# Ledger of designs, part 17: VH-VL binders against o82653r152to333

Target 1, 182 residues: o82653r152to333
Amino acid sequence: KSLNVGIIGPPNAGKSSLTNFMVGTKVAAASRKTNTTTHEVLGVLTKGDTQVCFFDTPGLMLKKSGYGYKDIKARVQNAWTSVDLFDVLIVMFDVHRHLMSPDSRVVRLIKYMGEEENPKQKRVLCMNKVDLVEKKKDLLKVAEEFQDLPAYERYFMISGLKGSGVKDLSQYLMDQAVKKPW
Below, E stands for the ipSAE of ESMFold2; O stands for the ipSAE of OpenDDE; V2 stands for 0.75 times the mean of E and O plus 0.25 times the DockQ between their complexes.

## First folded at step 6 (VH-VL)

Design x18 (framework fv_acasunlimab_arm2)
Fold by ESMFold2-Fast, scan of step 6:
Structure x18 (fold): chain C 182 residues (1-182), chain A 121 residues (1-121), chain B 110 residues (1-110)
Amino acid sequence: as target 1 above (182 residues)
Amino acid sequence: EVQLVESGGGLVQPGRSLRLSCTASGFTVSDNYMSWVRQAPGKGLEWVGVIYRGGSTYYAASVKGRFTISRDDSKSIAYLQMNSLKTEDTAVYYCARETWYRSGDYPFDYWGQGTLVTVSS
Amino acid sequence: DIVMTQSPSSLSASVGDRVTITCQASQSISSYLAWYQQKPGKAPKRLIYDASSLQSGVPSRFSASGSGTDYTFTISSLQPEDIATYYCQQSYNYPPDSLTFGGGTKVEIK
C-alpha cells in the first residue's frame, strides 16, 4: 500500500521539520510529476509493506510568480488541481505566529481548503509549533476559530521540532493507507 | 465575457422587505465569492456581505440579522434578502465578484451596474 | 474594523497635471489594498490590486505604491476622461471581519 500526502502551508510552517521527525531521517531530494506540476519529495515513512510519501506543494508562492493577472490565475489553478491528486492533504500553519500576528493569507488558505469536501481526498488541519505556545488553552481558541470547516476530517496540534502530537498524525496517515481506496 | 446584472430595486416603506438579484454570465457564482456593496446617495462605498464559494455567509454589523445572502447555482444568481428595512438602508446596491485562488484573493474584479433601493415613507 | 483615511476628499487639477491621492490604514494591511475609479452614475472599476499591480487594460499613467499603513495612488498626466471619484479598499481583514473603503477622492478638471 502507498499513500501520497501533500503538505500545504507558508514557508515558515515547519514542513521539513515535521517530515524529518516522522521519517527519522532526511530523504535525498526527488521529484514526482502530478498532472502538469512537479512536486519535491520531502520524505517517506515506511512500516512493513506500507509507505507514506510526503510532498511539498508550491501553492502559496504562485501569487508571486510575476505573470500577468490572467496568467497568474491559470497557473495557480493548474498547480492546485495537481494538489487535488494527493490522497491526503495536510494544511499546516504556525499556531504561535497566528496567536501573535495572524497572516490573512494563511487564514484564507485554511478557510478555502476547509469549506469544500473532496470525496477522493482526506484533509487535515495541523497547528504546528505548539511547543512555542505558553498557554495551552490558547490552542483551543484557535481550534474553535476553525471548528466549523467541514472539509477537515481531523485537527492536529503538533510540534514538528519537538515531536509532540506527531505520533497521532503518523498513525492517522498509516490508517488512511490501510483503508485505501476510499 | 463576464457580466453581472442586478435587479429588484425600488421604493419600499420602512420595516418592509425587498429581495435583490444578481445574475452572472460568463462564469458560475458557486466558483467565486460574491459580495454586495452599497452606496448611499452622494456618499462612499460600504461592504454589506458575502457568500463564500462553500456557501458560508458573512455580513457587516449594520445589516447582520436583517439581511441574508443566498444563491441559486443552477441559474447562476446571487440574492440579497433585505428585511426590516430602515431609511439608512437607502443606497445603490452593487453585486461584485471576488476571485479566490487557493493562496490568495483578488477583490472585486467585476461589478454589476447597481440597483437603487429607496426606503422612505 | 480597519479604518481607511483617504486624502484629499476632493481636488481640482489641469489636464496634464500629476495627481496624487493617499490612503492610510489604522493598522498594517500588508499590501492588501485595491484602488477603484467611479465615474458619475456608473459602477466602480478596479484599477489597481495588491497595492501596486495595474489591472489589465488600464492605462499606464495610473500607478500606485505603498506598504504597511501608507499607500499612494498617482495619475502621472491627468486626462479629461479621468474625472471621477477614486476609492482605496483594504482586504487584509476578511469576512467575518469587514472589508473597508476609504472615503473617496473626487478628482475634477479646472
Scores: ipSAE 0.006, ipTM 0.554, lowest interface PAE 9.8, mean pLDDT 80

Design x19 (framework fv_guselkumab)
Fold by ESMFold2-Fast, scan of step 6:
Structure x19 (fold): chain C 182 residues (1-182), chain A 122 residues (1-122), chain B 111 residues (1-111)
Amino acid sequence: as target 1 above (182 residues)
Amino acid sequence: EVQLVQSGAEVKKPGESLKISCKGSGYSFTSYYIGWVRQMPGKGLEWMGIIYPGDSDTYYSPSFQGQVTISADKSISTAYLQWSSLKASDTAMYYCARETWYRSGDYPFDYWGQGTLVTVSS
Amino acid sequence: QSVLTQPPSVSGAPGQRVTISCTGSSSNIGAGYDVHWYQQLPGTAPKLLIYDNSNRPSGVPDRFSGSKSGTSASLAITGLQSEDEADYYCQSYDSSLSGYVFGGGTKLTVL
């Protein structure tokens, strides 16, 4: 059994730190081609005969220019056409940054991804870097801010760097893998 | 099909309050941000701010923060732009526009209202 | 003073090509934010012409094209026609302002 998981969010959301914590080490450099779209593998989590493959999705990029820009642009556009092909999409953002200095573009991403249900794909909202938030009640306020978005099945509060909350997210993903049809 | 219909032209004196409207139809009003854009006579477009009608989440341009209030009433699919005290410098055409998401970039405005002309003179 | 710089005017003869530039900085176009273009015909509201640098909405002729490089973007119009007389505006996002920015607009005159 396998589960393909896309992680989308700004570059500072902590995608690599989260996957490294779940997996322990990076997998060898690899790519998956889906309808000519290339996704970089962030890591693989394996338990028994079940594996969860994490892919970076270039959905929101703060900087994309210079040598090879046309190739990067095409890859970004092609990645968006295939994002719905993941079994699970994790929309991830830095909750500490959100509380201190909200980025309206990140909020737009969360809302647009959260609005439209896709029956073939599970979506979850992941509030990362909770270890940086001193007042834990502020995390509940952020969760309440996004609680009415119908496309998110679950909301996770985690620290990809410190590991808090990661067990629940990884268990959710394993459960999705075993429920998947052959 | 998708339409944004704005309220009619206004003629006001300095110091008066004003609230203009933008009614959306033909789509899920609560699912898209609505932006407000000013165009002074003979000048270019200036983004003022946006609101998400589903929860009234609002972001303002630094130039308009504190000068205007953007609000929405999702029960009647209407967004509002409001001044507590108008100035002659507020004379302009005001457009509402729907922000859309094409999955690859930074959220253009895909449908625009016809505009509301606001004239402020003594 | 607009954050994005456009020439105030451009002109061409029917059938010719014109190019309208949009120059930004490291906090907007240079940071990788996409550029959108709007056409405003006299007496009308703006209409989305190009989105995400180079994509055309349904109904926009292929003689309109967009490109982006470094801190700048360009709108190219080939096969110029009299109905193209309009004001054209570029738009991007600026990280320093945490909001949208428009160019000052370019008035296109078809001779």
Scores: ipSAE 0.015, ipTM 0.625, lowest interface PAE 7.6, mean pLDDT 81

Design x2 (framework fv_lumrotatug)
Fold by ESMFold2-Fast, scan of step 6:
Formats: structure tokens, C-alpha cells, sequence
Structure x2 (fold): chain C 182 residues (1-182), chain A 121 residues (1-121), chain B 107 residues (1-107)
């Protein structure tokens, strides 16, 4: 069985640290071409006959640059459509950075990915770098901010660097691979 | 069409709590981010805070210890409470909407008309 | 917080003149820069969003430009109804912050 997992988030979200913790630090270079974009393979997790393949989804942060509204909307929609091709989408951000200095582009990303369900794709919101947060009740406030977005099936609080919560995320992904109808 | 309207007492005594309400019509407050802003007479605009459709709030650090923003979806109202007021809190208070949809990312495109609050004994 | 600085503080002009207003951020706001017009006794009115995207019903004489930390609002030919205070705002990071305003007044 195989499960294709897209990871989307800003460069500082810790995508590489998380992937390296789950799968180890060295993988062969590979890519997957999907319609209007090419996705780089971040790593592969193997257990028995099951593989979880992690892909980076770069270039999906919203950029405003002087175009008319309709032109920006069309370009963004084309980019977003490519992520619907993964079995699971992990939307990941640095929760410590969010509490210190929220980036409205990151919040928009979380909202845009979370506002509409896709029956063919599971989406999860991953709050990374929880090890840097002093007050654990602040993590609950951030979770509450995003808790009613209908597209997110699960919310994970993790430290990709320290490994906290990573086991739960890995188990969730393996369970999705087993349940996959293919 | 979306409309926002602020209401509340125009006069508040020092040390008391300032309480204002923003009533939204023509749209759902569950679909918007509602912000509170203020403008002291003859001065510029200051952002106070925001309430998300989920009910989560973010406040300006300069005001965070004194500010509470809440909403009542059944009444289509967003409330601002500012405690321990002083003369420095005298300002016109505005509510404004913001949206962050995939297809529609709008800044403060609709504002209330503003309500003057004077802090005086 | 991100500090927004507008210049000049006041600009005295005659109708028909070209107006250029500057707004500088203390750090990059990634073109999440908004311009508002405010007339006495009124709430601010949205003019330009995303540095250069003119809002609905705003005349073509208004244009915005810039990126990173430096932004400009231009009025190509000032009309009598354009005399007002203009504010820039960043919506990149909380807290949202505004410039101190530029007053465009009739000469």
C-alpha cells in the first residue's frame, strides 16, 4: 500500500525536521509531476509493505504584487488545485512564531485550506514547535482559533525537532494508508 | 449589503469599564473577522483587537490587560470591553470587518460610522 | 510591532496637481499594505488594498505602488473632493499598525 502526503506551510514551519524525524535524514532525490506543478519528495516512511511518501508543496503562500483581484484569484486557484491530488494534506505552521508575531499569510493559508471539505483528501492541521511554548494554555487558544474549520479532520501538536507528538501523527498516517481504498 | 453600527454610552467615568457593541447586518459575523479600532480627537488610528469567526481573539499588546472582545452570533453582535479607563481612552471607536477567503481577501472594506466615547468625571 | 511612517505630514496643493504620498514600514510587509481616505466626521474609506489594487468605486486617478518596506499612493490630478487625510496600514502582522496620516489640504 502507498499513501501520498503533501506538507504545506511556510519555510520556517519545520517541514524538513518533521520529515527527517519520521523517516531519517537521507533519501534519494525524486519528484512527482501533477498537472500544473512538480512536487519534491521529502522522504519515504516504510513499515512492512506500506509506504508513506512525503511531498513538499512549495509556492502556495499568498503573494500580493499589484495584479487585479481576478488575476490573483485565478493563479491561486490553479496552485491550490494541485494539492487536492494528495491522499493526506498536512498544513503545518510554527505555533511559537504564531503566538509571538502572527503572520497573516500563514493564517490565510490555514483558513483557505480548512474552509471547504474535500471528500477525496484528508486534511490535518499541525502545530509545530510546541516545545518552544511556555504556557500550554496558549496552545489551546490557538487550537480553538482553528477548531471549527470543517476540512481539518485532526489537529496535532508536535515538536518535529524533539519528537513530541510525532508518534501520534505517524500512527494516524499509517492508519490512513491501511484504510486507503486503492 | 453589509452594514456595521457601533452603540454604547458616550460618557464613561475614569476607572470604570467602557462597553460598546457592534451590530452587523446584511451578513453573518461567523463569516467575518471583526476588528475594533479607535481614533483620539485629532490623532491617528489605533488597532485594538480582532475576534475570529471561531471566537478566538487577538489584542494589541499595549491594551491586552484591559481589553475583552466577545461575540453573540444569535444577536449578530460583537462587544468590546475596556477596563480601568482614563482620559487617554477618549476616542471615536470603530468596528470594521475583514475577510480571508480563498476567493476574497478584503481589508477593512466596511466600517461602522464610529461612536465617540469621552472619559470624564 | 511594525512601525508605519508617512511623509509628508501635510501637503498643501491646488486642484489639478499630481500628489505623491509615501509610506514606509520598519520591516517588510510583503505588499499587505492598505490605503484609506478619511474626511472630517467620517469613518475611513478603503482606497487601495494589496499595495496597488484599487477598491470598487475608487476613481482611476488613485493608484498605489511599492513593495517590501516602501509604498506610494499617487493621485494623478487632484480634485476638490480629494482633500482629506490619507492613512496607510499594514495587515501582514499583528498588531495591525497605521501611519500617522498625511493631510492633503487645499492651498
Amino acid sequence: as target 1 above (182 residues)
Amino acid sequence: QVQLQESGPGLVKPSETLSLTCTVSGGSISSYYIHWLRQPPGKGLEWIGVIYYSGSTYYNPSLKSRVTISKDTSKSQVSLKLSSVTAADTAVYYCARETWYRSGDYPFDYWGQGTLVTVSS
Amino acid sequence: EIVMTQSPPTLSLSPGERVTLSCRASQSVSSYLVWYQQKPGQAPRLLISDASNRATSIPARFSGSGSGTDYTLTISSLQPEDFAVYYCQQRSNYPYTFGQGTKVEIK
Scores: ipSAE 0.007, ipTM 0.583, lowest interface PAE 8.6, mean pLDDT 80

Design x20 (framework fv_guselkumab)
Fold by ESMFold2-Fast, scan of step 6:
Structure x20 (fold): chain C 182 residues (1-182), chain A 122 residues (1-122), chain B 111 residues (1-111)
Amino acid sequence: as target 1 above (182 residues)
Amino acid sequence: EVQLVQSGAEVKKPGESLKISCKGSGYSFTGYWIGWVRQMPGKGLEWMGIIYPGRSDTYYSPSFQGQVTISADKSISTAYLQWSSLKASDTAMYYCARETWYRSGDYPFDYWGQGTLVTVSS
Amino acid sequence: QSVLTQPPSVSGAPGQRVTISCTGSSSNIGAGYDVHWYQQLPGTAPKLLIYDNSNRPSGVPDRFSGSKSGTSASLAITGLQSEDEADYYCQSYDNSLYGSVFGGGTKLTVL
């Protein structure tokens, strides 16, 4: 069995640190192509007969690269349509950054992904870098800020750097692979 | 082609309510944000707020929070700007404009409506 | 005051070069957000002139160019023509306000 997991979030959310902590295996670039979209394979987590494959969602919140205005719009829209191809979508952000200096792009992303229900895809909100947050009540305040978003099945508080909370997220993903199709 | 068409000019008295519209065509209406911009006579552009149609996710500038309501009806590809009680100081040209937030920190307004002139006088 | 600072007016003779500055802060241009420029001809709606610091939409002449450095941006117009008489606005995003911010506008007069 396999489960394809997309990770969406700003460049500084800690996507690579999280996936590196979960997995020890990295796959070659040749395995990254799917349909007309290019997804960066971050890693593979294996347990018994089950594999969880982690993908970055490149092209979201892109910067310009010399293209004409219409070409950039097409590339951005193509990248966003690809997120529905994943079995599970992890929306991840830096909770310490959010508490100190909130970024409206991140808030818009969380709300945008959180209000759209999709019966073919499970979504979770992942608050990363909790190791940098001194007071647990501040983490609960942030969770409460986003608690009414119906598309998120679960909320995870993790440190991709130190590994706290990562086991619970890994177990959730393995359970989704076993329960598929839903 | 992409086009934003706004409702016609309005002449109102202080205390009256008003709702103006901005109809999008030539693109996927639910895929882009619609912003509202005020321009007082002889003055510059002021960002009022923005809405993501389909979900009605809205953000307001601090100066306009509680002063106006922004809404959208995706079934007819139309965004709205509404006042419950107009003031003489609301006299201005109001523009709608299309924005995308998918670009990291970019957010240009790539297409603009023609504007709706609102005159509020006793 | 406007969140982004522009000179209220600039002037130049036909064929010359003018530049219009746009100064922000650490919550907008200084935070890495791109700067966009709009041209508003008398009696018309604003039109996107430059996006993402230096890119031109289709139909905008190459005599219009933009640049960004630190907390500031600049619009340059070369080969100035009478039809360039307009108001010019810079715009960026401010992460402390959760929204777009405009400069106060610059009136360009072609002498």
Scores: ipSAE 0.000, ipTM 0.485, lowest interface PAE 14.2, mean pLDDT 79

Design x21 (framework fv_tafolecimab)
Fold by ESMFold2-Fast, scan of step 6:
Structure x21 (fold): chain C 182 residues (1-182), chain A 123 residues (1-123), chain B 106 residues (1-106)
Amino acid sequence: as target 1 above (182 residues)
Amino acid sequence: QLQLQESGPGLVKPSETLSLTCTVSGGSISSSDYYWSWIRQPPGKGLEWIGSIYYSGSTYYNPSLKSRVTISVDTSKNQFSLKLSSVTAADTAVYYCARDLGEYWRSGYFDYWGQGTLVTVSS
Amino acid sequence: EIVLTQSPATLSLSPGERATLSCRASQSVSSYLAWYQQKPGQAPRLLIYDASKRATGIPARFSGSGSGTDFTLTISSLEPEDFAVYYCQQRSNWLTFGGGTKVEIK
């Protein structure tokens, strides 16, 4: 069985460090083409007869400020369209940065990706860099902030650098590969 | 010994607000290690988590009940309380308060429970 | 919502026998699963958390195993006080409980 996983998030969300921790080594250069976008292969996780392939979604990050509501929505919708061929979409952000200095662009990305379910794709919200969060119970406040978004079937709290929570995410992905199609 | 005790009216009329208080004794509610939770059980049925609160006032509610639920904490009295609005017969249940132990990544396991209080919604 | 399915609904056994109770999740809950015991008229009691860790004061005859979607609670040799309803609970995505398994005297 195989599973194609897209990872979407702002720059420095920790996509590469997470993928490297899960797979141990980066795959040689490869790409998957959609209608208008080529996605970079971040890595491949193999367990027995099951393979999980991770792809990056480059170029989504919004400008610092000055975007109107419609501009932000259009950018998010365009990114969404380019990733709709993945079996699972991981929406990832730096939770420590969120707690210290919330970025409205990141919040909008999370909300727009989470607002409507897609029957052909499973979505999860991944709160990365939890190792940097001093008061770990604050992670539940962030989860609650996004709990009403119907498209996210799971919320993961991880440290891609330290490996905390990564086993949970990896196990979820392997299970999805076995159950596909769903 | 840590003890939790529910208190409040055992009978609530339809459309009114159900109000319960949990008194914690033998331990402090102002602990950074624990959340404090409400769970209910309709007669002859299983358990349903209602919500949890941290001593700072941060709350986490069951999405299916969120629009009707308010949980509050009073650290000076070592108590936390549940308000459930617009009740119907479907809200008839034994209501439990409990301590939520979990791990620092997530809470969600209940290691100490009150004895439970039956709340009947009837005219 | 993660649905937990417990089986069997009722397990009829004699004291001294081994009891094996199953809990299946509709999607992976990793190891974030607990088991509770409830006797009529009483609050539930935590037995096992994180799939396999025994709670404080719980006898060694209770053990938990499993990960992902399939979990088992085992009581190696039933004592009279073990006849009760057992519930599983996950904390991976919010909090949900299974429908329960009644362990009753044959």
Scores: ipSAE 0.000, ipTM 0.459, lowest interface PAE 17.9, mean pLDDT 79

Design x3 (framework fv_lumrotatug; at its last look DockQ between E and O 0.58; V2 from the best seeds 0.00; counts 0 for: pae E 11.4 > 2)
Fold by ESMFold2, look of step 9:
Structure x3 (fold): chain C 182 residues (1-182), chain A 121 residues (1-121), chain B 107 residues (1-107)
Amino acid sequence: as target 1 above (182 residues)
Amino acid sequence: QVQLQESGPGLVKPSETLSLTCTVSGGSISDYYIHWLRQPPGKGLEWIGSIYYSGSTYYNPSLKSRVTISKDTSKSQVSLKLSSVTAADTAVYYCARETWYRSGDYPFDYWGQGTLVTVSS
Amino acid sequence: EIVMTQSPPTLSLSPGERVTLSCRASQSVSSYLVWYQQKPGQAPRLLISGASTRATSIPARFSGSGSGTDYTLTISSLQPEDFAVYYCQQDYNYPLTFGQGTKVEIK
C-alpha cells in the first residue's frame, strides 16, 4: 500500500524535524523511487508492505490583506491546485510561536484549508512543538481557536523534535494508505 | 466596569436539577472563559467547569456526568445545570471570569458575589 | 489531577507579625500558581498570580515565591484586615484545583 502526503505550513513549522523522526520508525528498507515535478520529497516511511511518501509544498502561504495583487493571488492559486494531488494533507504550524506571536498568514492558511471539505483529500491539523509549551491548558485553548473547521478529520498535538505524539500520527497515516506500491 | 452576578433558586430538592445563571455586564464575553466554582459552607473551593465564548466546555471530571454549562450571548448569560443533586451539592456557587488571548497568566480577576444553593427536602 | 495541599490549616497571630503560608502541589506547576484571600460572606479576592505577581491594588506587604511544587505567600506585617482564609490554586493544567485553605485568625 502507498500514500502520498503533502505537508504545508510556514517555514520553521518543523516539517523536516517531523519527517526525520518518522523515518526512524521504518522496519524495512525503502526500494521505491518517488517522483514529483513541483514538490520537494521530504522522506519515505516504510512499515511492512506500506509506504508513506512525504512532500514539502513551499510557497503555499496566503498573503496578508493589503499585499495581495492579482498576480500574487494567481501564483498562490496555482500552487494550491497542485496540493489536491495528495491523498492526505498535513497542515502544520508551530503552536509555541503561535502563542508567542501569531502570524495572520498562518491563521488564514489554517482556516482556509479547514473551512470547506475536499471529498478527494483527507486533511489534518498538526500542532507542532508542543514540547515548548509550558502551560498545558494553552494547548487546549489553541485547539479551541481552530475548532470550527470541518475539513480537518483529525487534530494532532506533536513534537517532531522529541517524538511526542508522532507515533499516533504515523499510525494514522499507515491506516490511510490507499494502495501498495506497484 | 465588568460585573458578574449569579441568580437562581436557593432551594433544590434531592435528585432534582440545580440551575443557575451568571449574567455578565459592563463588558464583552468575547475572548473570555466563564467559570463556575462552588464552596460548601465552611469548606474550600471546587472548580466545576468553564465555557469559552465559542461554546466549548471543560468540566471537572468529578462532576462531568452531572454538569452542563451553556451560554446565551444575546442575554450575556452563562448557565449551570447540575443534575441528580444531593446534600453534598449544598454550596455557595460562584461564576468568575478568566481573560484568555494566548500565552499568559490570567487568573480569576472578576467574581460574582455568589449564591447559596441548599439541597434539602 | 494535581492535588494542592496548604499548611498550616489554621494560624493564630497578632497584628504586626510576619506570616508565611505554604502551598504544595503533587507535581510541578511551573509557577502557574494563584493566591486568593477570602473573608466571610465575600467572594475570593485575587492577591497573587504567576506565583509572585501582585494583582492590582494589592499592598506590597503581600508577596509570593516558590517554584516547582513548593510555593509560599508571605505577609510581612499582618494588618487587622488581613485576618481571612487564604487559598492557593494551580493554573497549570485542567482540572483547575485549589488548596483546602489556611485560616489566619487573630490570637
Scores: ipSAE 0.006, ipTM 0.566, lowest interface PAE 9.6, mean pLDDT 78
Fold by OpenDDE, look of step 9:
Structure x3 (fold): chain C 182 residues (1-182), chain A 121 residues (1-121), chain B 107 residues (1-107)
Amino acid sequence: as target 1 above (182 residues)
Amino acid sequence: QVQLQESGPGLVKPSETLSLTCTVSGGSISDYYIHWLRQPPGKGLEWIGSIYYSGSTYYNPSLKSRVTISKDTSKSQVSLKLSSVTAADTAVYYCARETWYRSGDYPFDYWGQGTLVTVSS
Amino acid sequence: EIVMTQSPPTLSLSPGERVTLSCRASQSVSSYLVWYQQKPGQAPRLLISGASTRATSIPARFSGSGSGTDYTLTISSLQPEDFAVYYCQQDYNYPLTFGQGTKVEIK
């Protein structure tokens, strides 16, 4: 069984930390070029006869401040071909930073990606860096903020650095794997 | 200034459902967590549950099976229902506000006066 | 749940004396500790939040300190209006929990 996972989020979301924790062994960076976009392999998780491949989505990254909703939409639309390549899309953000100083661009991205379901892709929202959040009640508040977004099948609270909640995410991904060539 | 006021019957029979209403004035309930607490006569305080503007509720596990909290934004009211009451549920019931500011979270900075509910045959 | 334990249960003092109340949590509450004052027939009043931040209109004689699992409420000079029951409460995680209270009574 195999699964292709795309991870989307701002630079501070901790994508690399999460993939490093999940994979255990760093896989040499391999680039996969599609007709429109080059994707970097972040890592490969193998358990038994199941392989989960993680890919970066650089074309969807928030680079500049001041982008409105329309700009984010345009970026995502231009990258739809790339996004559709993945069986599962993880939308990831720093939950601690969101609590301390929320970035409206990140919020808009989360909402946009959660607005409509994609029949070809499952999406999950990943609140990362929970280890930095001192008050645990506050995590629930963030969950409430994004609870009504229909495109997200599941929500995960994790620490890519410390490993909290990562087991559940890993198991979920393994369960989504389908019988196909590696 | 924000004010909270509890209202409801002061007497409930065993096995019946206790129903209370918290009316909030001087502010919108959509901006706050509203909490229900209770205090048996001569005893300490117990948190019952809370509701946020999103409608999300949180309950004390000790009461979760019997408690329902809801809100009516148009009336600026939060309701508490506690089913299958016994004498142990006799207490002064309070509603209180929790506020979040950029500087931090401020639990229970405003309280209602409280209302005594006695469970008796 | 996090269990909050206050000590002593009762404290008998005279006006002008220094008061020290203790609150212990069964696990760390990361300074998300709140103190309340309650007088007979009244609702509790917020005194201290975040372990050490005085609420609005709270006299300077009230102060909070502590970290981790151990916290203290101090009244530098007890006034006649300060005789009451004091509760600590953790706001770190659900379920919200209170200490059993300390009664400060007149000697």
Scores: ipSAE 0.406, ipTM 0.794, lowest interface PAE 1.4, mean pLDDT 89
Fold by ESMFold2-Fast, scan of step 6:
Structure x3 (fold): chain C 182 residues (1-182), chain A 121 residues (1-121), chain B 107 residues (1-107)
Amino acid sequence: as target 1 above (182 residues)
Amino acid sequence: QVQLQESGPGLVKPSETLSLTCTVSGGSISDYYIHWLRQPPGKGLEWIGSIYYSGSTYYNPSLKSRVTISKDTSKSQVSLKLSSVTAADTAVYYCARETWYRSGDYPFDYWGQGTLVTVSS
Amino acid sequence: EIVMTQSPPTLSLSPGERVTLSCRASQSVSSYLVWYQQKPGQAPRLLISGASTRATSIPARFSGSGSGTDYTLTISSLQPEDFAVYYCQQDYNYPLTFGQGTKVEIK
């Protein structure tokens, strides 16, 4: 069984820490090209008959490089609705940062990715760095901010650095794996 | 040419709900965030909140649970409701459209003319 | 929230003079900084986005610069129509926040 997982979020979201914790090892950067999109491999998790491959989506981040609403939305729809790209898309952000001072690009990204259901791809919202959050009940308030978005089928509260919540996310991903070549 | 116009009562009594409408013409309210902002007389601007083309909203935490922004795409209108008003809510209220600029910002490129709302008995 | 502080509060100037307006953020806004002009009785007008990118139809005498926490708006030669209040705004974090404004008035 195999599963291709794309992780999208700002540079400080903790993508590498999460994948390192899940796979137990930091892996060297590698890339693959699909159509006009290049994806960096973050890590590979293997357990029993199942392999999960994690990919970074750096070209989709909203930056001063000229990404806008229509531009990023068109790329999301054109690149990410393909069956050949990712089975699961993880939208990840730093929830401690969000509670202190929410990044306006990140909020737009979460809403953008969450607005339109994609019948060929499952999407989840991952609130990372929960280990930095003093009042744990504040995590529920953040989840409530985004609960109106129909495309996210699950919300995960995790610490990629400390491992909190990671087992739940890993089990979800394993359950999404389909019978196909690694 | 995109045009935004605010409308609503100029006077609201304390404890009541302030209700305003922004009508967008010359363009679609789809594909854009529409924002509400306000400016008390003689003071600076305060961001109230936004609504995306899907109806998804985001609000300023300082207005805690008093704000609702909604839209009616068939009428090309965005509405603001602010409950439990006090004299501190007296301000000129603006609706504005954010747009993408190549700098990576989402500045407000089109604004309504503003509507003064006075909270008084 | 990010606090935006503008200085000075008021500038009294004559046409033809060069003016520099300052805007300071309480934390880095990564150049996601916007400038608006507001004339009495009017809505704000977009001037500069991304700290230095002039908006469509804005005259070349307006320029922006800065990074991190410190930003400036410069008008190289004041015209009569430039007397107004100028606001800076950060588009980095929610809630979106504005400075208190700098009033550029006739001497």
Scores: ipSAE 0.443, ipTM 0.765, lowest interface PAE 2.6, mean pLDDT 82
ESMFold2 (binder alone), look of step 9: mean pLDDT 90; pTM 0.934
ESMFold2, look of step 11: ipSAE 0.006; ipTM 0.543
ESMFold2 (binder alone), look of step 11: mean pLDDT 90; pTM 0.933
OpenDDE, look of step 11: ipSAE 0.239; ipTM 0.776

